# Designs tried in a protein design chat: miniprotein binders against a7ua95r516to809. Part 17

Target 1, 294 residues: a7ua95r516to809
Amino acid sequence: ASLSLLSISDLVPDLQFIFFWMSNAIEILYFIQQKSPAYMQTIELMDDKAGSKESLLSATISANEEAMTILEEVIMYTFQQCVYYITKTLYVVLPGLLDCNPFGTEPSSEQCRRAAGVCVCAVCVMPEAVRRVVSVFQTTSDLLQQYQVHSEIQSQMFAYLFFFTNVSLFNQLIDKGPARGWFQRSRVLQIQASVKILLDWAKGAGHNHLAQKFFAKFCSTVTILASPPQQLSQMSWKALCAEHPSLKPVQLHRILTQYQLMAELGPLPIWQPSSEDEAYIYRTVDLLESFENH

## First folded at step 6 (miniprotein)

Design s41
Fold by ESMFold2-Fast, scan of step 6:
Structure s41 (fold): chain B 294 residues (1-294), chain A 119 residues (1-119)
Amino acid sequence: as target 1 above (294 residues)
Amino acid sequence: SPEELKEKIEELKRALEEAREALEKGDLEEAQRALRELSRALFELIRELEKLLEEAMKLGDPELALEAAELFRELLRLILALIKATYALRRGDLEEAEKALEELEKAIEKLEEKLKELE
């Protein structure tokens, strides 16, 4: 349909241009950084019969510093534009991970496929929605590798993409989940399977540490919601806080309240907040996460 | 080499003119295509100037090194203007695109002037 026309594939030419100039700017920056010290040593060893060596050297250093400033601006602009287009695409496809299709395809011998060397298998109920998200990450990874973008920039890119994905999924689940049935056990289990595919992709791509760090909040949320009633009801508030340190008291309280409603564990709250946390469970301002990472 | 540099400068000017004409016509796809062609020609020019800068630094010729560094700095300003123009067109920001194309034109003119002075 119309949504298929907004695929990551439509952005590839734009992203190729961005990565081309980002890579070139980084290479040029490295070139200037390497050659400048060697040049300064060469000039210092030269006889200054004209009496202008120090002045010319100073001017050359100034010109190179200005060039490095321009290159840093190029790198910043290209990085920001890359983030803009990729996150805009992610924003469109991410809700699909939460809005699980009850009529999705049944597992079969043919429901195993490769995405960037990672197998996405038949046990995963939402192959289309998770495939779209993985395709965005994989295309980004492929382009960064094709243009030989420095590994630190690659890590910073995926740190931000995982951060954005985590915040987007968490906020949508908390804000819209109750009205859309996303807290129902069957849907939570489908979401958990999709999250596992994303984390497995990240591990295969060499970003396991970043994924563990930046998906912690959403993973904690899904883990709690997917817990068996007998197991979860035996855990104290303090134990749950200790197991899920990424969740703020108001967030944990909201999740447990929804869990209690969906599991039909009775009308009285089972999990009593600690006296230290009780004031914070009503801090509505802390419920949703900010998209700004500064 | 001097004839090849002149050809590349003329190619840059032609691509800029094509971009301006496309923008006036409202053909944003053609404007972006013209900027990609300009990008290709510019990339070839930057590699040639990198070689000149590297040679000047290795030889320890401080006057040539300064001239090469200043010329390279102006080339980088042209690259920045190209990138700004390209992103403005993608966002549909015609005012910023026109401003960036004006900066690009001035940068090409200044680069051409410096290249003539160098030889």
Scores: ipSAE 0.430, ipTM 0.773, lowest interface PAE 1.8, mean pLDDT 78

Design s42
Fold by ESMFold2-Fast, scan of step 6:
Structure s42 (fold): chain B 294 residues (1-294), chain A 119 residues (1-119)
Amino acid sequence: as target 1 above (294 residues)
Amino acid sequence: SPEELKEKIEELKRALEEAREALEKGDLEEAQRAMRELSRALFELIRELEKLLEEAEKLGDPELALEAAELFRELLRLILALIKATYALRYGDLEEAEKALEELEKAIEKLEEKLKELE
């Protein structure tokens, strides 16, 4: 018995089960929180001896605290399982987002025709690879809504999923991008367009703030790689760091170094820091290595 | 009522045994089906227990309310065990699934003991 996790649709029955229990645990938690004051009030109104009343009060508090602890563990466990299965699926489909052409001539259900004053424009279509990533987020959103999971927990879920996606895309682009040609300007523009489709989905789903926050690092990286080397070489190191606050100085330095190695264009200058900026970069790298080794 | 709670617990014990038998046979699909049935039975038990707790509150009986709360706490432990068992099974960890089913069995036994005390 083999498991297929290539499609989010294969996980729907499992995710439904997990979201069902997450939602129920949250509702039970609210039920207990609501009922606890009423029971304490009832005990308080007893005209028994202090010892007997205090004993019953202590037992009730203990029972409620244990129930709350169990529910918190259920909620945390189900949340972690959802995240695990969803990110495992994302991990498989995310490389495709970096290795596709949204400007390609693929058949699209969004193709219109000219009728009366309406124009047809198929400049950018959603590639299957991008559609697979969007489907993961859309299915997650649909299930959270179907099981009426509280909006704050929905926000926590998407914050984590966007964080994971950002880190995964960033690491893949930096570590494997040069060898796969992903640092070439044309490829970077394709990646930028694909990511925009994902960000537009997030905006439509009500998660624009989260997407802007958690995709900042990857978006900055793509913006740098899409920038002409001439423009980058005209900026000081301080200006580059200020323009891209989501990138650590050592990450920015690595991106620029890899970009220089891949940019073999004769008429364009390769970005080169000043002697002062170079010294600053070296000190920044040393500091980060020190923190990482602790 | 306490009588209906006993009946629901017997349904849980039956569903658990079906899940265990399916795992012993290595039939993953049958095990997952048994877990879904166990989940449904457990959810029904939760609703009955919530009703019992609300009735205890309406009667203004703090002793009965405490007994119901303790029973509810044991039910929650059973839910946690079920979630762990379901996760282990879906992850494909047969050994972890068997351990979780053993925890689930112990949780059912404790819930049954607490139910007897309530009567």
Scores: ipSAE 0.098, ipTM 0.613, lowest interface PAE 4.5, mean pLDDT 74

Design s43
Fold by ESMFold2-Fast, scan of step 6:
Structure s43 (fold): chain B 294 residues (1-294), chain A 119 residues (1-119)
Amino acid sequence: as target 1 above (294 residues)
Amino acid sequence: SPEELKEKIEELKRALEEAREALEKGDLEEAQRAIRELSRALFELIRELEKLLEEAEKLGDPELALEAAELFRELLRLILALIKATYALRWGDLEEAEKALEELEKAIEKLEEKLKELE
């Protein structure tokens, strides 16, 4: 089947083949490790041909080590291929997550029902943009489970995918967000709700720990932007840093500065770091600039 | 941060040494417990390294993308060595588990070398 950049479903046949090889290589590696001692024991119990027995043991050990090395390279190669195609698909669908509205349009009569003089509206439905992202993760999970890939490799795959998603969303929000209207309070609340749906999926899939760890930076950013300006201005700089440990002081300062510029309710009360806080921020800025520019 | 990452690498090295000692004693249950601690230390290192990569990574920068891929490759080597150790212990092969820990140690050294390229 032909690889597609537009849809995860178009990639499924090729991904199935890659996961098949990954799973088989892992199982063969396990089998060799499990059976190797028995074969060496058998050789040791043979009628003693002093030089021949030593040569046979040495040759068996060498062959097993070579086979394991080849299998490890196959596993590594197939993992890289899966990550490459899956993240390429994610990159295309992720911006939609920042533009969608999970609250939906005004509820239809079918979504809002009157009971005993009150109107009960339907809960939020997963938007198509969020569903596209979830579909990538679900398809990955299904393939890993279908081919019984070892749980540690499954965890590493989702760790990387969540890491990639977090970085992609964070960078897009910070770099392009103001121009695209993503810093508007109403939009931030929609983004927060969309991310909640994605995190709820991860929890249901058994990846809650990984999602909490790797989405922390983006979640902190969205939480800050969704916070009322008055609430933020009441917090000390040290309290803000302590509340958002996933953000570097420089990142937090940039987010708050951008938030002030985009505030719809007028100017925010200014935060005044102590001289110690300022020294800490400047030290961090120097490190980040050195890291990013050199 | 780079300082936290160095600390996590040292924690991983300590956990590796504890696992090696347990294997030498031939106590399967203690060895399994040590391997679980090693897994935890490895997970902490992975978490810290990926935070560092998040800070460096820009989706439009192919050089950083290649460096990230190389770091994830070394992380996969660490995971494979741990899987080998886990399987060996499940079947009571302490010698094979020890070999897997040696591979893990070599992979850690390569990871440290790659990390120096980022600094």
Scores: ipSAE 0.013, ipTM 0.293, lowest interface PAE 7.9, mean pLDDT 71

Design s44
Fold by ESMFold2-Fast, scan of step 6:
Structure s44 (fold): chain B 294 residues (1-294), chain A 119 residues (1-119)
Amino acid sequence: as target 1 above (294 residues)
Amino acid sequence: SPEELKEKIEELKRALEEAREALEKGDLEEAQRAFRELSRALFELIRELEKLLEEAEKLGDPELALEAAELFRELLRLILALIKATYALRMGDLEEAEKALEELEKAIEKLEEKLKELE
């Protein structure tokens, strides 16, 4: 089957190989960085009557710089490959998150009983669409831990994955949302609940700071769409921009315009920016259009 | 790009043979020069493979992307073998340097097999 139809589980053997080599390259780089000073110190302490000491130091420095450059390139390339294949898998499963209903999940057995004082039939279980997305993140986390990849590199990988997820969800919601009914308040609340499950997972995995940073734009968009139209119309343009600093004015304007069309609201005062705000919107339109073309 | 890639592999093979000959002569100065040329040849091969990966990503073809990842795995084996050989040479362990060059030669053969499978 093609990669676009593969689950994350199908990629695990290939990812294990790439993570293994990334971990090994990092370890070799660390070894060279740690041992190089001791070796050069040994050369410094040698009896040098023929100038061989300077030659050995020069050769050692050159060799270590070359080896470090190659290892850094290897680490970068293996990182890029992991991110590439993980994001290809994410791209396939992410649209499902926008279509699922986390509020209507019931136990498959439909058997209700108490478990340690809690009624299990009333417990909300993670929807399959959300579970597929979480599984990609969890598998990535498990592999990084299995191969003891340095925590800083783990953070960089999740920063990229969260960035990709945010961008993909935002684009899907804005481009396809009106046609798919995703702008209806009830559907937006379902999306908000599903996204909260992802954010809660990230917090549990130790990535709360990264999740807050990289999901801000999508979270702001969902918050706006979940707001009653009457509440939005009572806010000034400046107040809306101030409350959602992660959104560019042109992005905010587009969201509100689409929301108005879908909700049959008529013209809202909040979409009438001042001359200064209008100039700022025009300045940022190139950024939104550039993003849409990619 | 496949023709350019094959040319870079042939350059790498030539540099490997020169490095092996230098080690067999026991001339450390000549061996160090040969290893610098070997490193340069490998770096040029890495750049050609990077261009192939960029091209695969731009096309958005899952099969081509998977093939590129397989080539990348073989490239990693080349890099690790070279690092082992370079380190052994710097430590004066000529026997370990020669063994690492043998690993590099086998890794080149695997890369060639993979390229033939992808044609």
Scores: ipSAE 0.006, ipTM 0.175, lowest interface PAE 11.2, mean pLDDT 71

Design s45
Fold by ESMFold2-Fast, scan of step 6:
Structure s45 (fold): chain B 294 residues (1-294), chain A 119 residues (1-119)
Amino acid sequence: as target 1 above (294 residues)
Amino acid sequence: SPEELKEKIEELKRALEEAREALEKGDLEEAQRAARELSRALFELIRELEKLLEEAEKLGDPELALEAAELFRELLRLILALIKATYALRQGDLEEAEKALEELEKAIEKLEEKLKELE
């Protein structure tokens, strides 16, 4: 059966249930790991009585090992389910970020309040499309904090969400950008401003390092497209590859080709790939990113 | 406390029946509410068993520790089955939902068997 599209708010009860068991399973696993070895050692130090004691010890070890295996499955399943629900919601809202205009919605300093990079104002708000994306991240953060999920798991969750967001935005921009006009200067600057709102949110939420790491490809793309023609035309292929190591040769070449067209630099071959990179540049399958590489 | 443990077990049995009914009906809102109630009962029982394990360690009673560990294992199996069943119903995959509900029924039966052994 087909499911209707859901907002992040519609998924909160499901996410609360899943985060509840994820958090509890992690705590229980920690309890067993900390307490069980000490208890087993205490049993082993008691007087040696043949038969029953060794059988009881073996059975207890077996039960604890099975319990830990089940807890690991609970943690994996709950993590995967949270990622599934959250990324499914993100996939629907992310394309809107490439079409919105954040300019001209500056809030009054006297009437504005900021929470984790989100500006709330009586007379103005951030673009609706950006607000929807931020709402997904904020709701996720709130739930992780509400259920006191360990910081390591929180970091893994946001690492994946940022990875997913980066791949989705990059693929949309590269694949649909020319037809949608997203490579035009005015649109690129709008996209850059919108992405800055997401990055500012991540910084405010304590995830600056993860955001810088996992948004690298999309940020490099936007940075190149937003660069002045004078600056960019002075850089060699080798220099551009060094500045943007997250971009594959075929991706960088496509971006530069689109930049040349949009900046009206003419058909002159300004950026020459190395002989080693030429073979890779002509493989279409390498242009778009895969969600399987994570 | 043995009296407190018995009270938690009775609460769990009532929650189990409500959750099973809701999940079989496929009423997602009712199933989610029942799953939350069952989860609270399971969590409270787990906390009682953790206390029992700590007490067994202090007293050096390996037989009590085994009983608690085995019950703990069955509660965790029920939790996993509940999570799978709730998710499968939400996805609307009939085959996956059927399998998950069957796993849930087996986990409930095994837990009831363990609880009866304690009496």
Scores: ipSAE 0.531, ipTM 0.825, lowest interface PAE 1.4, mean pLDDT 79

Design s46
Fold by ESMFold2-Fast, scan of step 6:
Structure s46 (fold): chain B 294 residues (1-294), chain A 119 residues (1-119)
Amino acid sequence: as target 1 above (294 residues)
Amino acid sequence: SPEELKEKIEELKRALEEAREALEKGDLEEAQRALRELSRALFELIRELEKLLEEAEKLGDLELALEAAELFRELLRLILALIKATYALRHGDLEEAEKALEELEKAIEKLEEKLKELE
């Protein structure tokens, strides 16, 4: 039987349970950290009767260390489960970003324009594929807020989600892009517009700094591919490397090679790698990004 | 109160037994419902323990504070086992779910032993 597609809505009860216990574990951790120094100080100042002070101190240290270990395991496990479920959902919906058209060529949008005049919101509504990705991020943000998860944990969560999204989109574009036609200029412009909607959401949600950091590689790739031939032909390899430091030499070379093929720039090499970078261009293991290198 | 803590332990035991019976029958939805009930009872137990720790601090009763801290440690073990059981059931990993339910049972027994020592 066909695997059912899990929407973020289907995972909300599971995510609520995980966030509930993650939030509680974090609160318990702070409670223990708040009380532990006071107890230790009280024991240190205690009169030692028949050696009871050393026994009590040892028992308190042991109990505190065990509690901290268990709390760290609970927090780590719940965080990992949240990331697992959310990224599993993202993985299913992310390829849609590379195939959707945000410029509104839907038949119903065209019919609305003809029938009732022009309404920008009806013509330029967010594509379904982009909406699905945004819904995953928005639901995550809502749950973190609902369970009052600390801002540091929230930042860590979105750092992982943006990292995962960047790697997933970049790898799909580089690996499958040529066969799927995603390097064609019209497709690249659609991808750029879709990604802009996602980045705008991140900015509105207060995660602009994380989005800029973790989407750098995919954004650099799309920016290069969307650049006019006249502009790119005037940039040296060194200038392109300086503008796109997130791209490895082999990645930049692959992108520029695809750009030359799609833009029909002819046989003249406009962009030549430095002698220092030439050796790195042939390291095939560096072409695709690893989910483990974070 | 001692009566309140004893009632919560009995709620944990009932929810665990419901989860085990549901798992044996292959009713994953009922097993998950039972674990949600166990989660609720566990949360209420944690709230009672936090009150006990705060009271011990106000009274300067170090022995009571240590006993409460040990009890809290066993509650944390229950939380971890509960989470593991919940996700094993969600993934359909019946072997891991069974192991987690066994860990839950042991943790509840340890917690009950600690509560009897307190009283």
Scores: ipSAE 0.030, ipTM 0.465, lowest interface PAE 5.9, mean pLDDT 76

Design s47
Fold by ESMFold2-Fast, scan of step 6:
Structure s47 (fold): chain B 294 residues (1-294), chain A 119 residues (1-119)
Amino acid sequence: as target 1 above (294 residues)
Amino acid sequence: SPEELKEKIEELKRALEEAREALEKGDLEEAQRALRELSRALFELIRELEKLLEEAEKLGDIELALEAAELFRELLRLILALIKATYALKKGDLEEAEKALEELEKAIEKLEEKLKELE
C-alpha cells in the first residue's frame, strides 16, 4: 500500500464531508428531541370530533420515531466510517513506534570539529514514526473541533482510537517483539520514550483520563520490560499481579518468562508460582484482543 | 416558506443531475465534487424545513407541524442515500453509487409530492 494513499492528509476532504453530516445529524436529532414534546401536548388538547385526534397523535409519534431512527442510523454510519478510515491509517503507522529511536541524533557535517576545537552538539528530534501517529490524532482533533462535534462524541472517538492503538501495539510487541529485538532493554527504553510522547499529546488535548484508561495494558508491559531484573526478583507473584491489574495473570507470566530469556538471566523465584497459581494460569484460554479482525 | 422550499429543491435537482453526468463519464473526482454541492443544497433545504417547524410551533398549527415532520423524514432519507453514495464512490463501487443516486431521485420526487400537499 502506498504511503501517500494511507496518509491522513489525503483523507481530510472525505473526512470533512463525513464529519459535516455527522455534526448536522446530531444537531437535527437534538432539535427534534426538543420540539417533539410540545407538539404532542398540543395534539392532546385538541377537540376529538371523530376520533381524528387519536389518529393524528399516533401518526405524529410514528413520524417522529422514524425520523429519529434514520438520524441515529446516519450518526452511527458516519461515526463508523470515520473510525474505519482513521484506524486504517493508524494501523500502517503504528509499527514504526516500536522500531524508532527518540534519542537519536542529527547526522550532520555541523557535528564536525573546527579549528577552534568546538564541537556542535547533536540534536534530538521527534522520530518521523512518532510524528506520523501524532499527526493522525491531531488531524482527528482538528476536524472534530472544526465541525463543533459535541465533546462527548469526541471523547468516544478518542476512546476508540486509544483502545485500537493499545491493542495493536500490545499484540505486535508480544507476538513479534522477541524476534524483532524489541525485548532488549535499550529498545524497550526507546519504546517507553515514544509512548510518553503520545501520552503527553493526549494530556495536552484534554484526553488524559482516556489515555490512562486505554493505554494501561501496553504501559504496564513496557514498564515491566524496562524494570531491572533485581527489582522484579524482589516482588512476590501476588505483588506483581497487584501492580499490573490491567494484565491477566497468564499474560504477565508470558511477559516475565520472555523477558528472562531475552535478558539471558538465570531462573528467578518470582517466576515460579505455586502449583495452584500455575493451574489457574493455564486453566483458561489466553485470548489476546483481536480488534484488527473487526 | 413553501416557495423557498421549491427553490431549494430545484437546486438539489441540478446538483443530482451534475453528479449523475459525472458518474456516467467515469470522472470520480467530479462526481465527488458534485456530491459535495448536493450536500450543501440539502443542508440549506434542512434549514428551511426547521424554520417551517418553528413557525408551526409558534402558531400552534398541529396539522402543519405533522406535514412538516413527514416532509422532514423524506429529507433524512436523502441524507442517508447521499452518504451511501459518497462512501461507494470513495471505495470505487460504482454499482452501489448508482443505486444510491436512484434512491436520491425517488426521495426528491416524494419530497415534491409532500410539498404540494402543504399548498
Scores: ipSAE 0.012, ipTM 0.360, lowest interface PAE 8.2, mean pLDDT 72

Design s48
Fold by ESMFold2-Fast, scan of step 6:
Structure s48 (fold): chain B 294 residues (1-294), chain A 119 residues (1-119)
Amino acid sequence: as target 1 above (294 residues)
Amino acid sequence: SPEELKEKIEELKRALEEAREALEKGDLEEAQRALRELSRALFELIRELEKLLEEAEKLGDWELALEAARLFRELLRLILALIKATYALRKGDLEEAEKALEELEKAIEKLEEKLKELE
């Protein structure tokens, strides 16, 4: 079958297998680390009559180092595979967030249809596009919890997923936004409401700090575009840069240019960058974010 | 026990042969099912080796503890090869899957040889 994987549920069997072995590898790593001192003590307490103690100690250290290396490879490989499958799914569903209307009455899915006027599924209240993205995060969280993956690895997983989501949404908005009308204030307010649903989910899941950190660029962009003309016209370039430090000068300039095109009424203030910032305004290579995280 | 470890290794060999036969016939679903059986047997073997290592440590049998640690090291290589094989089959990468199954076979043979040395 050549069907595209558009749902996180289609990946659950693959993800279950990968999380199973990731969890087991972490437990084995912990077991060896915990037992290593006791094992070494056993060697040290043996009779040192033949002078073989040094050779046995060296062999044991070598064996432990090889075991640790293999376990680190397993953990890293399984982590990378999980990230690959999850972000591939996110990439397909994320653009829908930029074109959905959370203020309108979205048709409920057949699973959440009304029976005699009563909604039988509360989780389907949010727009379908937002629900698909939340489902990816929720399924990931459920699997990490099911396999009792250490909290540090859970944090690293969601840090990367939020980073990926932020970059994907920002790049889509900047690159395709002008042609799609996404910079119109009414559309920006819809995007802002949809993003708030994602951030509220993250807060409820215990990832508020990571969400605030990794969504900063996209949130700054949406905040600027959603600002009333009266409020934004009172701010200088320096003040805007200070309030939105996550945005590069070239990105801030592009956002403000789009805002000026959409806000038709009256002469708008001229936002002029510093001489240091001018060089970045014309560097196209610096406009879009990289998925490499450095 | 050594007898129980031998039984688990035979289960690994059986599952590997089923996976290889399925792959030769192009039956990816059957190959994936065989790898799930191999995964189960591998998990059980890991638990048995963990028990052996802990028992050797409690008894102060340093020679047994060292041999158990060496077997455990070889077993860890099976985990990596199994994961790579499973991933390759899911993607339909037959060449990578064949390579991974070959590495699994070598690792199982090495583990069996090391276990025989304990007798």
Scores: ipSAE 0.087, ipTM 0.606, lowest interface PAE 4.5, mean pLDDT 76

Design s49
Fold by ESMFold2-Fast, scan of step 6:
Structure s49 (fold): chain B 294 residues (1-294), chain A 119 residues (1-119)
Amino acid sequence: as target 1 above (294 residues)
Amino acid sequence: SPEELKEKIEELKRALEEAREALEKGDLEEAQRALRELSRALFELIRELEKLLEEAEKLGDPELMLEAAKLFRELLRLILALIKATYALRKGDLEEAEKALEELEKAIEKLEEKLKELE
């Protein structure tokens, strides 16, 4: 079995089980937090006939604290498992987003066969690679809603998924982009359009602020690659860093040097960081290396 | 009622043994089925214990409320062990699955002991 065999539909039964227990754990946690003050008050108001009042109070507090600790572990483990399965699926489908053409892509065979029964094939077209990514996010959203998982936990999950997606796309674009031709202007515009579909989905799902926050780095990278070479060559290193604050200096430097190596772009000046910038670049290298080793 | 809780404990024990036997035979699908059955019994047990806590609150019995809270704590340990066991089986991590089933067994025994204290 390979990673490519893993689809979101294959994970639905496992995800349903995990979300079921996550939701229940959150509800139980809420129940304990709401009931605990009333229980303590009941004990405080009782007659201390045998000197047992303080013992009962102490034991009740201890039991509630242990219960909350266990519930926090259940919530943590179910959250981690959901993220693990969902990001593993995303990792498989995300590279396709960098290769698809949303402007002139013929409708997928699956979509065409589905639409043929209604005779509106053209209206249903969406690049299959983009549809696969959207399906992962939509299925996650549907399950969170089905099991009524608290909105704060939902937000934390999508923050994590968007963060993962952003980093995965960025790393693939930088590592494989030049060899795959992804740095060509026409391909960059296709990538930009595909990403817009994901951002539009996130906006419609109520996650616009998270998408804006966590996709900033990849969006900034695509914006640089879509910029005219003459415009970029006239900017100082300091000015480039100021226009792209979401990119670490080492990331920006790598993007620009790879951009210069593309034959279609012609000769561009090599941007060199100052001594102050070098200290900052060095500091961020360990974080990038640690992240990529996840 | 105590009788209903005791019946649910027996269901948990049966499901655990089915899961253990399936794991020993390498039948991961059967082990996962047994854990789903255990999950169902556990959920029903949670609902019964919540009713017990509400009844204890209405009666104003602090000792019964404490005993119910202790049962609830042991029940939550079962949930955690179940989550770990199910995940380990899905991953095919036999060592973690065996450890989780052992933790599940210990949690069921502790829960049964606490239920006997309520009699």
Scores: ipSAE 0.344, ipTM 0.735, lowest interface PAE 2.6, mean pLDDT 76

